# Ledger of designs, part 2: VH-VL binders against o66814

Target 1, 203 residues: o66814
Amino acid sequence: SDYLLRAESLFSQLKDANAKEETPYLYGKVKGYYEAIKLYAVEYKEDRIKTLFTLMSKNTKKAVRGAYTEREPLTELITFEPRVYFEEYCDGIMDECFYEKHYEKEKFIELVDYFSLKRRVEFLRNHEGKYCAPFDFGMAEALFNAVSLELMQEKPDEKVLIALREKLEPILVMAEEKLRYAMKKELPCYRNRLSEHIGYWKP

## First folded at step 3 (VH-VL)

Design a03
Fold by ESMFold2 at other seeds, look of step 8:
Structure a03 (fold): chain C 203 residues (1-203), chain A 123 residues (1-123), chain B 107 residues (1-107)
Amino acid sequence: as target 1 above (203 residues)
Amino acid sequence: QVTLKESGPTLVKPTQTLTLTCTFSGFSLSTFGMGVAWIRQPPGKALEWLAHIYWDDEKDYYPALKNRLTITKDTSKNQVVLTMTNMDPVDTATYYCARIEGYYDSSGPFDYWGQGTLVTVSS
Amino acid sequence: EIVLTQSPDFQSVTPKEKVTITCRASQSIGTYIHWYQQKPDQYPKLLIKYASESISGVPSRFSGSGSGTDFTLTINSLEAEDAATYYCQQSYSWPYTFGQGTKVEIK
C-alpha cells in the first residue's frame, strides 16, 4: 500500500516535467506499470508490487530526464523464454518411438496467448511504434512486461494473468491501429526523417 | 554482512589516470535493483557523487566530469571499477564506493559504504 | 542541478536538548531526501531515508520530516555520541547532490 502512495509522487514528477507531452512513450510505460501495480494491490501481492514499482520508478526518472534533454530512449522489454522439454512416446503397434514437444508452464502460456502477445509487441517496437503510437505502445509494453514477469514466477497466478491480458489487449490494438494508419498514410513518424526531434512530427 | 572496500593508488601525479576498484561482499549486482556508486569527499569538504552503475548495467555520471569518468562492473567478481582521467590537485579527496539499495525504488539511498581511500594528486 | 542548502552550518548544543537541522532544495523533490551522519575520519552512515523513514539500528531519537523543498532532521534528545557532521542528499534526479553539511558539537 505504501507503493501506491509513492506512485503519486512519481506522477507529480512527471507532471512537473511535462512528460506526457515531452516523453509520451515513457509516460505511457509508467502508466502501464501503475495499472499493473493496482491489479496486484487488489490481490495483496507485495513482492510483485515491489518489482513493478522499481520498473515504474526507473522509467519515471528516464521520462523526466528525457523531457529536459529532449531525448526519449526505448527502455526494457522483458520476455519470458520458456524451457522446452520432450516426452517420449513409443507406439507399440508401429514399434517406433517419437517425442512430444512441451513448454514449461504451457498452461499459462496458452492462457494469455503469450507468443502472440510477444510477436505483436516486438512488431510495434521494431516498426516505429514508439513514434507513431507512443503512449499506447509504452503502456502496452509495460503491461506485457508484467505478463512476462508473472510467467517467470514459480507458480503464476491465473487471475492476475487474465486481468493483465484484459487490460493489455485494447491498448495493444489501439497502438497497432495507429501504426497501421501511419504506415498506410506514410506519416512522418513512420519515416522518422523530418525533424531533429527524433522523428515524430509534433512540435 | 554487507561490506565494500576501495582499492587503488593513493598518490597520483597531475594528468595521470586514476583507476579505483570497489570489491564488495554480502550482495550481488545480479540482484534486481542493486547498484554501486562512487562518491568523493575533498579534505574538510562536502560529499560529491561521481557515478553509479546498476544491476542492469545502466550508468550515470556527474555531468561536469562525464568526459573524465568511466564506470564498469564485473558481476562475477563482485567488483565495480571507476576510471578518472586527467587528474588535477583539486581532485584530491577520499573516494568511497557505496551500495544503492534500489529494490523498492531505483533512486534509493546509499545504505552501505566502504571505508574510503584517500587519493592525493600532487607533482 | 538541484542545490541543497542546510541550516545552520554549525551548532553547539547542550546534551539532552533537541537539535533541528534543515535542508532546503532549489526545486521540489517530493520526499526523495536522505540524511547521513559522518563522524571525524569515518564513512557516512545512513540515518533517515525518503525524508522520514526510519533505518533499522538507528536510535529512535533521530527523525525526519518534510516534503517538497523543506526538510528537517531532528535529534530529539542529543547524546554525546551524536557529535558529528550531518548531510542531506537528494535522489530525485541526477546529478545526485549533497547539502554542504551541518556540524553538531556538544557544548
Scores: ipSAE 0.066, ipTM 0.647, lowest interface PAE 7.2, mean pLDDT 87
Fold by ESMFold2, look of step 6:
Structure a03 (fold): chain C 203 residues (1-203), chain A 123 residues (1-123), chain B 107 residues (1-107)
Amino acid sequence: as target 1 above (203 residues)
Amino acid sequence: QVTLKESGPTLVKPTQTLTLTCTFSGFSLSTFGMGVAWIRQPPGKALEWLAHIYWDDEKDYYPALKNRLTITKDTSKNQVVLTMTNMDPVDTATYYCARIEGYYDSSGPFDYWGQGTLVTVSS
Amino acid sequence: EIVLTQSPDFQSVTPKEKVTITCRASQSIGTYIHWYQQKPDQYPKLLIKYASESISGVPSRFSGSGSGTDFTLTINSLEAEDAATYYCQQSYSWPYTFGQGTKVEIK
């Protein structure tokens, strides 16, 4: 198929640049988007496949550039911000009105435990996950972005959400365990970055 | 219907700075995956990509010219601007702007082109 | 920088005959090759994207093939309006580059 040939081309670019070793966070992110694309291919969601390929291609180009410049930036984090609304229920007999608070797409948010996923990914992102668990964190971030994008759809697909969550959870756990171990042992990935949190502003 | 049009000076002197504006319609740089590129063609010679800018402000420049080029966008005006410093007679060329459609892949082709503007660099 | 080398540089062809233009990349570029037609004093027009994908409004006589390093543009039955210069262009990696062009004229 077309996406298989294009994915081969992207992975060939990553191999040429030695991205797995030089830019492991972005390499993991590319792999994560590819895993999401494969899940969508089972469900024949062509428009979502194309969106994810665009993100995959963009991160591939950044990985290749990063390998040449010895710089690996954090890239996109896509979050779904559900609207909160209130539904009025009035008793026509008693003329009483009650208000019930709802989140947009609450059923789907609960299906994947979205707010927990968001907090866990943000924790890794803000606490040296890129350095202490780059591949796993990158892959988890891409799969989380795929969850967010699906929740943004007018009609989220429950089967896809479940499949994405099931792929994402073990990868998140691996990243969290690697980070926790690195923090406990003060490994170079964590210890060498402590000085970046201490700084002073002056004119 | 997608259209692009280049505007700017047609004659510049050596060492001057060239500023070209691409004004387009039928698409927006607020749309995911969209980009605009500048390509030039010296008279009788092949096409040469110069720079591009995407909807998310990602930019790339031809390496040999990167210190001379600046690309910017104004999404609200549907405009992309190329600035090229220290012009030289060898930079005499027709300058095109073109759309990059990156919806499926951010490395898409140049699917719509402007008519081009000839810029002559002469003393 | 990826160099694209087209062959031939020039081709004079009898109407209704087949035209074959090749583009060779200096390294593998998968299917990240695109073909353009440029008539005299005109802007380039996209003919084929991603090696072989058709473009709406382009006559079916134009087709493309190839993967890796060797790519071909074919015009199966040349028409008078097809007299032009043809370019291949890669979008595999930065910087993006064009072939030197192949000029096709009616014999």
Scores: ipSAE 0.096, ipTM 0.667, lowest interface PAE 6.5, mean pLDDT 87

## First folded at step 7 (VH-VL)

Design x1
Fold by ESMFold2 at other seeds, look of step 8:
Structure x1 (fold): chain C 203 residues (1-203), chain A 123 residues (1-123), chain B 107 residues (1-107)
Amino acid sequence: as target 1 above (203 residues)
Amino acid sequence: QVTLKESGPTLVKPTQTLTLTCTFSGFSLSTFGMGVAWIRQPPGKALEWLAEIYWDDEKDYYPALKNRLTITKDTSKNQVVLTMTNMDPVDTATYYCARIEGYYDSSGPFDYWGQGTLVTVSS
Amino acid sequence: EIVLTQSPDFQSVTPKEKVTITCRASQSIGTYIHWYQQKPDQYPKLLIKYASESISGVPSRFSGSGSGTDFTLTINSLEAEDAATYYCQQSYSWPYTFGQGTKVEIK
C-alpha cells in the first residue's frame, strides 16, 4: 500500500515540473506504469509491483529532468523474446516430413496477440509516435512493457494479461489514429522529421 | 554482509585525472533496481553527491561536474569506477561509494557506504 | 537545484533531553527526504528514510516527521553515543543534495 502513496509523490514531482506539457511522452509512460501497478495491486502481487514501480520512478526522474532541460529521450522498450523450437512430423511410409514451429508460452502469446502488439508499438516508436501522439504512445509503451514482463514470468497470469490488453488496446488505437492523421496531413511533428526516415517511394 | 570499499590514489597533482574504484560485496549490479553512487565530502564540509550508475547502465552526474566525471561498472567484478579529470585543490575531499537502496525507487537513499578514501590535490 | 537548510548548525545538549533538528527545502519535495548520522572519522549511516520510515538497527529514540518543505529529526532522549553530525538529503529532484549538517554534542 505504500506504493500508491509513493506514486502520489511521483505525480507531485511531475506536476511541479509541468511534465504533462513539457515531456508528454514520459508523462504518459509514467501514467501507463501507474495503471499497470493498480491492476497488480488488487491481486497483491508485490514482486511484480516492485518491478513496475522502479520503472515508473526512473521514468519520472527522466521526465522531471527533461522538463527542466528541454530534452525528452525515448526510454525502455521491453520485449519478450520466446524460445522457438521445432517438432518434426514424418510419414513412416513416404518421404514427407514437415516441421512445426512452436513458441514457449504459446497460449499466452496468442491470448494477447503479442506479436501484433509488439509490431504496432514498434511502428509508433519508429515513425514519430513520440512527437505526434506523445501521451498515448508513452502510455501504450508502458502497458506493452507490462505485458512483456508478465509473459517473462515463470507462470504468466491470464487474467492480468487480459486486463492489460484491454487497457492497452484503446490507447494504442488512439496513438495510431493520431499518427495516421499527422502523416496524412503532413503535420510538423511528422513532416519536420521526414528527412530522417524517408525511404524508397514510387508514384 | 553488504560492504563497499574505495580504492585509488590518495595524492594527485592539479590537472591530473583521478580514478577511483568501488569494490563491493553482498549485492550485485546485475540485480534489477540496484545502483551505486559516488559522494564526496571536503574536509569539515557537507556531503556532495557526484554521480551514480544503475543495474541497467543508466548514469547520472552532478550537472556542474558532468564534463569532468565518468562513471562505469563491471558487474562481473562487482566494481564501479569513477574518473574525474582536471583535478583542482578544491576537489580535496573524502570520496565515498554507496549503495542506492533499490527495487522500490531508482534514486537515493544511500543505505550502505564505503569507509571512504581521502584524496588530496596538491602540487 | 534544491537547497536544504538545516537548523541549528550546532547544538550542545544535556543527556536524556530531547533533540530536534530541522531541515527546510527550497521547494516542496513531498516526503523524499532522508537523514544520516556521521560520527567523527566515520562514514555516514542512514537513520530515517522517506521523512519518517524507520531503518532496521536504528534505535527507536530516532524519529522523523514532516512533508513538503519542513522536516524534523527527533532524538527523544539523547544518549552519549548520539554525539555526531546529522545530515538531511533529498532524492526528490536531480541533482540530489544534502543539507549543510547539524553537529550535536553532549554537555
Scores: ipSAE 0.105, ipTM 0.654, lowest interface PAE 6.0, mean pLDDT 87
Fold by ESMFold2, look of step 7:
Structure x1 (fold): chain C 203 residues (1-203), chain A 123 residues (1-123), chain B 107 residues (1-107)
Amino acid sequence: as target 1 above (203 residues)
Amino acid sequence: QVTLKESGPTLVKPTQTLTLTCTFSGFSLSTFGMGVAWIRQPPGKALEWLAEIYWDDEKDYYPALKNRLTITKDTSKNQVVLTMTNMDPVDTATYYCARIEGYYDSSGPFDYWGQGTLVTVSS
Amino acid sequence: EIVLTQSPDFQSVTPKEKVTITCRASQSIGTYIHWYQQKPDQYPKLLIKYASESISGVPSRFSGSGSGTDFTLTINSLEAEDAATYYCQQSYSWPYTFGQGTKVEIK
């Protein structure tokens, strides 16, 4: 109940700053962390809730500041980098040893199709997803961060991973569709960012 | 166990720059959610928050003093440094560093304090 | 900037009596209020966090309550060692601010 009461305070700050309109990427990211927290509340995982709430709080702070200063930075992307190890298998005499490549937590990585999720989120992040699909991209990024954090656990929870993946997929698809449309139609969100890197007109 | 200690000059002349160092043990600013703040207390008056810095190097300053304050950290040395320019007699105060408790978020209470160091600004 | 106003400024109380200190915020701050005790010539010590959450090692006679704009610190049976100045502090939004303090003395 404490996290719910504190979430009300965070949403109150977001409302006071008109963050949904002024900083929609960060607003979406805050909502994404809140959705992840709710999934963990079903599974009674206090340590995970604490970590996610800290991230929610930090992004709320940046959203409020960004709304007042007309600045909206990209914030954290948390990626799980699994260790690779080799399993030695010796058959017959010692002269016939073989090495098989494995990833740390391989079954959990496969359960959520983690490397695909990572590539899709990184694509949005690197190709103007913040401007062309800010709310959906922010929300997807937070849910992806929650997946990464769960994979970093000593023993990831399969129920939580499935629930996170199920929540993340439709949001990620929506963000990707909005970005593809913007790219195809060369909408200002996509085209104007390219212009900022090449040059600008000043009277 | 968790301890913090302030160090720096106790007497400063007007217009000089004050540099205070907070050295702490029992926790690290590399730990997720951790932060350290500087708070001052003029003699006989209330506490005033000045600045804070977090594990991710995010910083906050009291707006009226932002142009005079700089906060930095050295995580490997467990130190946080506050620099305050153009000292004035009204800045005479006891300066504390304190740990920010971030159990539920990064906006928490100050759960451990240093002993404080009195800085007098006098010609 | 959120202003915290404490009442009373000063309170002289006989031992074993109940002490009540209030803190009013200039806007709603949820439960993001914390209470500190500062004895003469000492650094402040955290007594209560988030309006009503207890701190390990703090005597049970200290309790807090409230939400929104009105908060209360209660000492249900004052001890001699409780003579101190008490501060509320908000962590709802920056700049983080303190109340002006309430000095509690033994008669």
Scores: ipSAE 0.137, ipTM 0.675, lowest interface PAE 5.7, mean pLDDT 87

## First folded at step 8 (VH-VL)

Design y6
Fold by ESMFold2, look of step 8:
Structure y6 (fold): chain C 203 residues (1-203), chain A 123 residues (1-123), chain B 107 residues (1-107)
Amino acid sequence: as target 1 above (203 residues)
Amino acid sequence: QVTLKESGPTLVKPTQTLTLTCTFSGFSLSTFGMGVAWIRQPPGKALEWLAHIYWDDEEDYYPALKNRLTITKDTSKNQVVLTMTNMDPVDTATYYCARIEGYYDSSGPFDYWGQGTLVTVSS
Amino acid sequence: EIVLTQSPDFQSVTPKEKVTITCRASQSIGTYIHWYQQKPDQYPKLLIKYASESISGVPSRFSGSGSGTDFTLTINSLEAEDAATYYCQQSYSWPYTFGQGTKVEIK
C-alpha cells in the first residue's frame, strides 16, 4: 500500500499552508481520518482504507484552501441511520399485545454506545465545538464518521469498532471539557458565537 | 463503458458567455468519489485545468478565472455544465471534460476524457 | 502555482529505441504526478498515475518513476503508434497544472 507516501504528501500540504493554526478543525479532522486508517491497516480492509483516505484527502484540500481564504467550513458528518422495526409480543391473552422496538444491527450499536456518541458529537457540532475545541472536535468527528461507516457495512467488524471507540472516547471527552469550560467562563469562542442563535438578516 | 462528450457552440464573439455541456455515461456523479473536470488546450499549447465538481457538490476553479467560471451538475441527466463569461480571443481552445477517478484520493488523475470541442473566439 | 517543466521539448526516435521524458516540479509534490499521451487531433489518454502506478490497458513498455521534484516517463521500446505528445500533470495542489509537453516522433 502506498497510503504512507500519499499521507506524507497530504501532511506536507497542511504544513505548507500552516493549517494547524489557520484551520485547526479541518486539521484535526485529517488527523482523525489518518488514525482510523492506521487502525484499518492492522486488519487490512482495503475498501475502508481507500474510502477514509478519500475523505482525508478532501478535508486536506479544504484545510489548505481555507487557510489561504480565511474560511473554515464544517465538513461532512456521517451518521448511520438504522432501520427500526417492531416485534409484536402477546402475553397469552389475545386482547392485549405489546410492541418491542428494535434496531438494525442492535448488537453493534450497543457495542460502541452509538446513539450516545451521535448525541455527543452533534452537541459539539451545534454548540461551538468548532471554535472552542477545534482540533479535538475535528478529530472526534472524523473518528465518529469512521464508526458510522463501519456500522453501515453488511458485516461490521467488532474489533475495529472497539478500537475506534477506544480511540474516540478520550478525544471526545477532551473536546467536551473544553466546550464546558468555555461555556462556563463565557470565553470569546463561545460568547462571540451567540449571535448565530439569535439570527439576523443582512440588508 | 465510460464515455464523455462535450457539446456547445464552436464560435463565440468576444464578451459573450460560453456554455458547454458534458454528457457522460458508464458512471454517475451519485457514486462516492466520482468527479468531472473541465480542461482546455489552446491550439499548439499545453493543457490547462479550469474547474471540477464532485459527487458531494464540492467545486473548485482555476483562481485567475474564478470570477468568470461556473460549474454545475445535473446528476439525474449525467451532465456537467461549464459557463465562462466575457470570452476573449485568448480563450480560443479545445475544451475537454474528463472524469476524476477520486474514489481512492480526491486528488486523482483524469482517467477518461471526452473527444473535446474547439471553441473559437473571434469577431 | 506549481510549474512543471518537461525535457526535452521534442525527440525524434527510431522504433525499438528507449524514450525518456523528464518532468521537474518547482516544489516537492510527493508522488502526485500523472502522465498522459495525446496523439494528433485526439484527446489525452492516461498512461501512468501517481508517478509509477500502471493503468489497465496501457502497454507495459510504459513506466514511470520519481518522487519529490523529479519524475521520469520511460517507453522502453518505442512502437510506431507511440508517436504523440506526452504531458505530466500534478494534482498535489490547485491550480492543477500540466507540463508544456514533449513531442515524440518516429525517425
Scores: ipSAE 0.253, ipTM 0.716, lowest interface PAE 5.1, mean pLDDT 88
Fold by ESMFold2 at other seeds, look of step 9:
Structure y6 (fold): chain C 203 residues (1-203), chain A 123 residues (1-123), chain B 107 residues (1-107)
Amino acid sequence: as target 1 above (203 residues)
Amino acid sequence: QVTLKESGPTLVKPTQTLTLTCTFSGFSLSTFGMGVAWIRQPPGKALEWLAHIYWDDEEDYYPALKNRLTITKDTSKNQVVLTMTNMDPVDTATYYCARIEGYYDSSGPFDYWGQGTLVTVSS
Amino acid sequence: EIVLTQSPDFQSVTPKEKVTITCRASQSIGTYIHWYQQKPDQYPKLLIKYASESISGVPSRFSGSGSGTDFTLTINSLEAEDAATYYCQQSYSWPYTFGQGTKVEIK
């Protein structure tokens, strides 16, 4: 319950700065980390909660500063880069050998479809997701970072990975839909217009 | 055991550039959440935060002094360096470096301090 | 920037008596206040973090309280070694700032 009181303080800072409106990407990222923390709290994993809270607090500070300075940077993207190895398999009957590519943590990578998640988040990050779908992109990025951090553990928790994936998917879909709409309509947030006015997409 | 120590000149002439080095042990700036700050205290006066730098290279400066300050780190040497340009007699103070333990909350306190080094700015 | 105003500037207190130092912030800062002790000719030492959280190695007679704009550092039974200047410091928002200090002396 200590993290709940600290999180309330962080959200109060965000509210005082009007960060939801002024820095919606960072606001969404803070919310995403908080959702991940709550999933870990069900399992009483204090060390994991503290790691995610560090990221939550730093993004809060950047959101507040950004709201007052009208500057909203992209922040951390944490990617798990699994070691790859090759195994030789030989058919003694046919006297043929094949090499098969394997990844460390392969079971867990497949469980969450990690490489697909990575490509989807990177696409949003590289194609104006921050401007066209800031809140949803920020949330998705934080939840993706939580997935990466769990995969980096010596023994990843399958229940947590599934829960993170289930939380992440609908948010990622919403961000992707907003970006596709902005691209199709060539909204100012997409930056390939001659207009110098850049805004976040809003209903 | 966490220790920090400031080193650099004790006497600086007006307009010169001050360079102070913080050398620390018992922790590393490669460790997730760690930061180091510089704080000064003019004789008989209150403490004043100047700048800090974190493990992830994020750095911030006191706004009124931003154009005069540079903070850098060398993680392999366990060192953080503060450079302050165009020194003036009003900058005479004891300069401290201190650790920020940001593992749980990056807005953490200064939990370990160096002994401080008095820098006098005079002709 | 957030201004921290301490009260009183100075206290002269009989040993074993209770000392109360207040810190008022110019805006709400939640619990993002920290307290330091600086003995004569020494560097500051952290006493209390996040308004009320204890620090390992700090005597239990030191405690902190408060939230929002009003914060208090309490020394329940003053010892001779507690003669020092005490500072509050906020880490709520940039730039980080200190109070002006409260000097505590033994009568």
Scores: ipSAE 0.223, ipTM 0.694, lowest interface PAE 5.3, mean pLDDT 88

## First folded at step 9 (VH-VL)

Design z1
Fold by ESMFold2 at other seeds, look of step 10:
Structure z1 (fold): chain C 203 residues (1-203), chain A 123 residues (1-123), chain B 107 residues (1-107)
Amino acid sequence: as target 1 above (203 residues)
Amino acid sequence: QVTLKESGPTLVKPTQTLTLTCTFSGFSLSTFGMGVAWIRQPPGKALEWLAHIYWDDEEDYYPALENRLTITKDTSKNQVVLTMTNMDPVDTATYYCARIEGYYDSSGPFDYWGQGTLVTVSS
Amino acid sequence: EIVLTQSPDFQSVTPKEKVTITCRASQSIGTYIHWYQQKPDQYPKLLIKYASESISGVPSRFSGSGSGTDFTLTINSLEAEDAATYYCQQSYSWPYTFGQGTKVEIK
């Protein structure tokens, strides 16, 4: 298929730049988007594949550039911000009304435990997940973005949401375990060293 | 209908700063995947990519010229501006702006071009 | 920087004959190659994207092929209006680069 040829071209670029070693966060993010695309390919959802492939391609370019320039920026985090509304319930016998708080797409939000996922990804992003668990955090962030994008659809697909959550959870747990260990041991990746080149080689 | 048009001075002196504006219609840089690039062509020579900017504010520059180039956008005006400092006679060229088709691939082709503007740098 | 080398630099071709233009990349670029036509005193026009994908409004006599390092643009039956300079361009890796061009004239 055409997306397989394009994916092979993207991975060829990543290989030529040694991105897995030089820009592991962005490499993980590219891999995460590819995993999401494969889940959508099972369901033949062409429009979602196109959007995810655009993000995959953009992150591939940033990984390649970052490998050559020794820079690895954080890239997009896509969050679904549901509208809150109140549903009125009136008791005609008592002539009183009361309100219940609801979120748009509440069924789908609950299906994937979205707010918990968002909090966990944001925690990694804000606490050196890029340095302490770059590959796993990058993958988790991309899969979370795919969840957000699906929730933004007019009618989210439950099968896709479940599959995305099932893929995301073990990766997110691995990133969290690596970060927790680094925090407990105060490893160099956790200590605020943002202005330093983190070298993997010494003389 | 997608259109792009370059505007700015056609003659600059060495060491001066060139500012070119690309004004476009038929698309918006607020649209996911959209980008605009600047490409130049010295007289009788090949095309040279200079810089681009995307809907998400990502900007890239030709490395040898990075310290001389600035690309900015004003999405509300449908404009992209290229600034090039310390002009030299070797920079004499026709300057084009072009749209980048980004929906399938952010590294996509230049699918619509402006007419170009010749900028001459006098000695 | 990826260098694109086109061949030939120049062709003079009889109408209705086949024109073949090659583009060779200094490293593998998958299918991230695009072809443009530039007529005298005009801006470039996109003909083929991603090595072989057609563009709406471009005559069917234009086709592209190749992957990796070797790419070809073919005009299967040259028309008088096809006299132009043709460029290949890679979008595989930053910085993006163009070939030196191939000028096609009517003999």
Scores: ipSAE 0.063, ipTM 0.641, lowest interface PAE 6.8, mean pLDDT 87
Fold by ESMFold2, look of step 10:
Formats: sequence, structure tokens, C-alpha cells
Structure z1 (fold): chain C 203 residues (1-203), chain A 123 residues (1-123), chain B 107 residues (1-107)
Amino acid sequence: as target 1 above (203 residues)
Amino acid sequence: QVTLKESGPTLVKPTQTLTLTCTFSGFSLSTFGMGVAWIRQPPGKALEWLAHIYWDDEEDYYPALENRLTITKDTSKNQVVLTMTNMDPVDTATYYCARIEGYYDSSGPFDYWGQGTLVTVSS
Amino acid sequence: EIVLTQSPDFQSVTPKEKVTITCRASQSIGTYIHWYQQKPDQYPKLLIKYASESISGVPSRFSGSGSGTDFTLTINSLEAEDAATYYCQQSYSWPYTFGQGTKVEIK
């Protein structure tokens, strides 16, 4: 089947539920997965498209139900956890050795500045990004998940990683700027409404 | 070979609780995108989706029945259990469990079905 | 809730002739329609997924078409073993629903 026809069906469901207004974080996440899928379609990477469509469909379903039930949960954050290894070399004497630390896929991690991306996305996720910049944060989270999934491949595609990074950076910047503004102005989105209520843990 | 089989009582009294077990083989609910659904069919009538549960523990229910239905899974036993409370004669039907193949799309079709079990609700 | 209306409810058809069954959705559902065959006292069997995608092991005489609100299941040359009730089912949106069924008999 054509992924474009299936994506049209998902966006029709989102439109019918008014998800852009009711569940903007999940709507942004669906949009971010769609942007990643379009990038993979240019490279004819059908198997990777299938995984991303599954995530897109799952988040669409949650957005539609969330719009009806007034609930918008945080959904998956996918992180790549590279193995660390050490190369040993000894100075002609067996009891005097030196160690060099390496990460698996270090070239690709550095290509996208992965650890920086991870920290920035996690910061938004842990500091009200869902409330203060829902669309941008959702979209950034999906594109970050696509980066993580590509890094998990045995042979990551450098062209795909660069393209994902280039789409992700401006969206991250927008989300970070919105959050910084909300923090500076102490907007309601920044404060957790449950933590503001003195009877939160008991009436 | 993918197989599913329903088990449980075939006769219940009105107001009693029905518990049905789906035991399956040839796939696992730990596989990304996989799900199992319960569908019923009253004698001579159309099929009706009741509930499903996915590999990631997401569960959904037919809205009019959600306060009567509970679906659970035991991935280690390859089992999915449906519980339906306050049974009524209108709930007399053949109950099927079916696999949802969702690798590409988590809302996929029901591609493998159990043989079904007829549950009769009578006084 | 999306209502699927099948037409006709019943057909009696001479062997080797073409059978068409339509399914109309109460709103646009893209290609999120699937077709099942159910013989007497048997469980349903998936014939066609996503409007037109074939299923391994299903005879090539079965085909599907359509998009949006109008969908068709076609049996190009009816065989005796094709006598059954046929259902369409949408997976476009919750709750997932089935058509009322079309019974096909051999004349």
C-alpha cells in the first residue's frame, strides 16, 4: 500500500477530532513522524518507513482519543544507548598499560551531536515543554526518535542522519525559545497546576 | 503456524460475569505492533468488535460496553483474557479472539481468528 | 461510529459468473477497509486488506477496489466453495465496525 494514502487517513482522523487544537503535543508528534517518513521515502528505505508509520499511527490514535477525553499523555521517547569499550595498549612492559575510551558508532554520534540533542529534548520533556511549546516539542521529540532509531541500525545512513538533524534543529530552537519566554514571564503553562494546590496530596 | 483458541464457559446466567481465555501460538504479544482482539457474533447477525490489547499494554473497549469489559494479557503464557460483567440474554453470541497484525499500522486487520466459542445467556 | 452498509444483502449466482459486493461508509475512511469471508459454522477469514491488497493463500479471483466511501469486493468467476457470507470492516477510527454482511449462494 502507498504510505501517502495511509498518512492521509491518519490526518483525516486528526482533523475530524480537532487534534491540532485539542492535543497539540500529539499532533506535533504525528507531524514529526510524517516528516521523517517523507525523508526516508526519498531514500527508498521501506523497512524504516514501516517502523515510523507504526509510531505515527499509535500517536494518532492517542491524539484522537485524547481530544475526546481531554487527556494528552506524554508518549514514547526513544534513546540510543551506545556501548562503551576501551582499547588497551601497553608500553613494552605488561604492567604499564594505557586505555582509550570509545563509543560504538562514535562517528555517527558526533555527526548529529547526539548527546546534545538528547539533553535538549530531555530538558524540554522534564520542564513543561508539553505545556509551553506542545506542537514544537512533540515534533522535535518524534524527529529525535527517528535519529535514535537510525543510530540503532547496524549501518546508519549518514545522509538520513544529516537531514533529520537539519529538520530537528530549528524546531528544537523554537521550542526552547518558547519555554525560556514562559519561564521568564512565569506563564501558567510553566507552573504545574497540581503543585500549586496546597491540598494536592490530600483534601 | 499462527493459531488462536478460545476457552471458557458456554452457558452463563443473567447478571453473571463471563471470563474467556484466548490461548495462542505462532506469535508473541512482545512483538512490536502485535495485538489480540475479542469479537463477538450473535447467532445470524453481524460481527461486533469488543476489545483489544496490544504489545505495549494499550487496551481499548467498545464504548457502550467499556464499564462491563476488562481485557488482560499474560505474555509469558501467550494468553489474553476477556471479562464481561452483568451478562444479559442479548450478549448470547459466538466469541472469537483474533490477531491484529500491526507492524506497519497498529490498526491493522484481524488476520488470524480462533474457532470461536458460543456463549449462551439464559435463565 | 462509522456505519458500513453492504449491498446487496443477498445474491444467488450461477457458477463461473462475476460477483460484486459493495460497501459504503458513512464517512470517508481512506483505504482502511478489509474484507472477510465466513462460511457456515466457520470463523471469518481475511480476504483483502486495505481495500485492494491481496492476502497470501487467497485465490486470485478475489479482488478489492475503492477509496473514500465506496468499496467493492469482486469474485471474477464464482466457484461452488465461494458460497459464504462476506463482511467489510473498517479500521479507520474507533470503534472498529463491520458491515451487515452479504450472503452469496450458488444458484
Scores: ipSAE 0.018, ipTM 0.607, lowest interface PAE 8.1, mean pLDDT 86

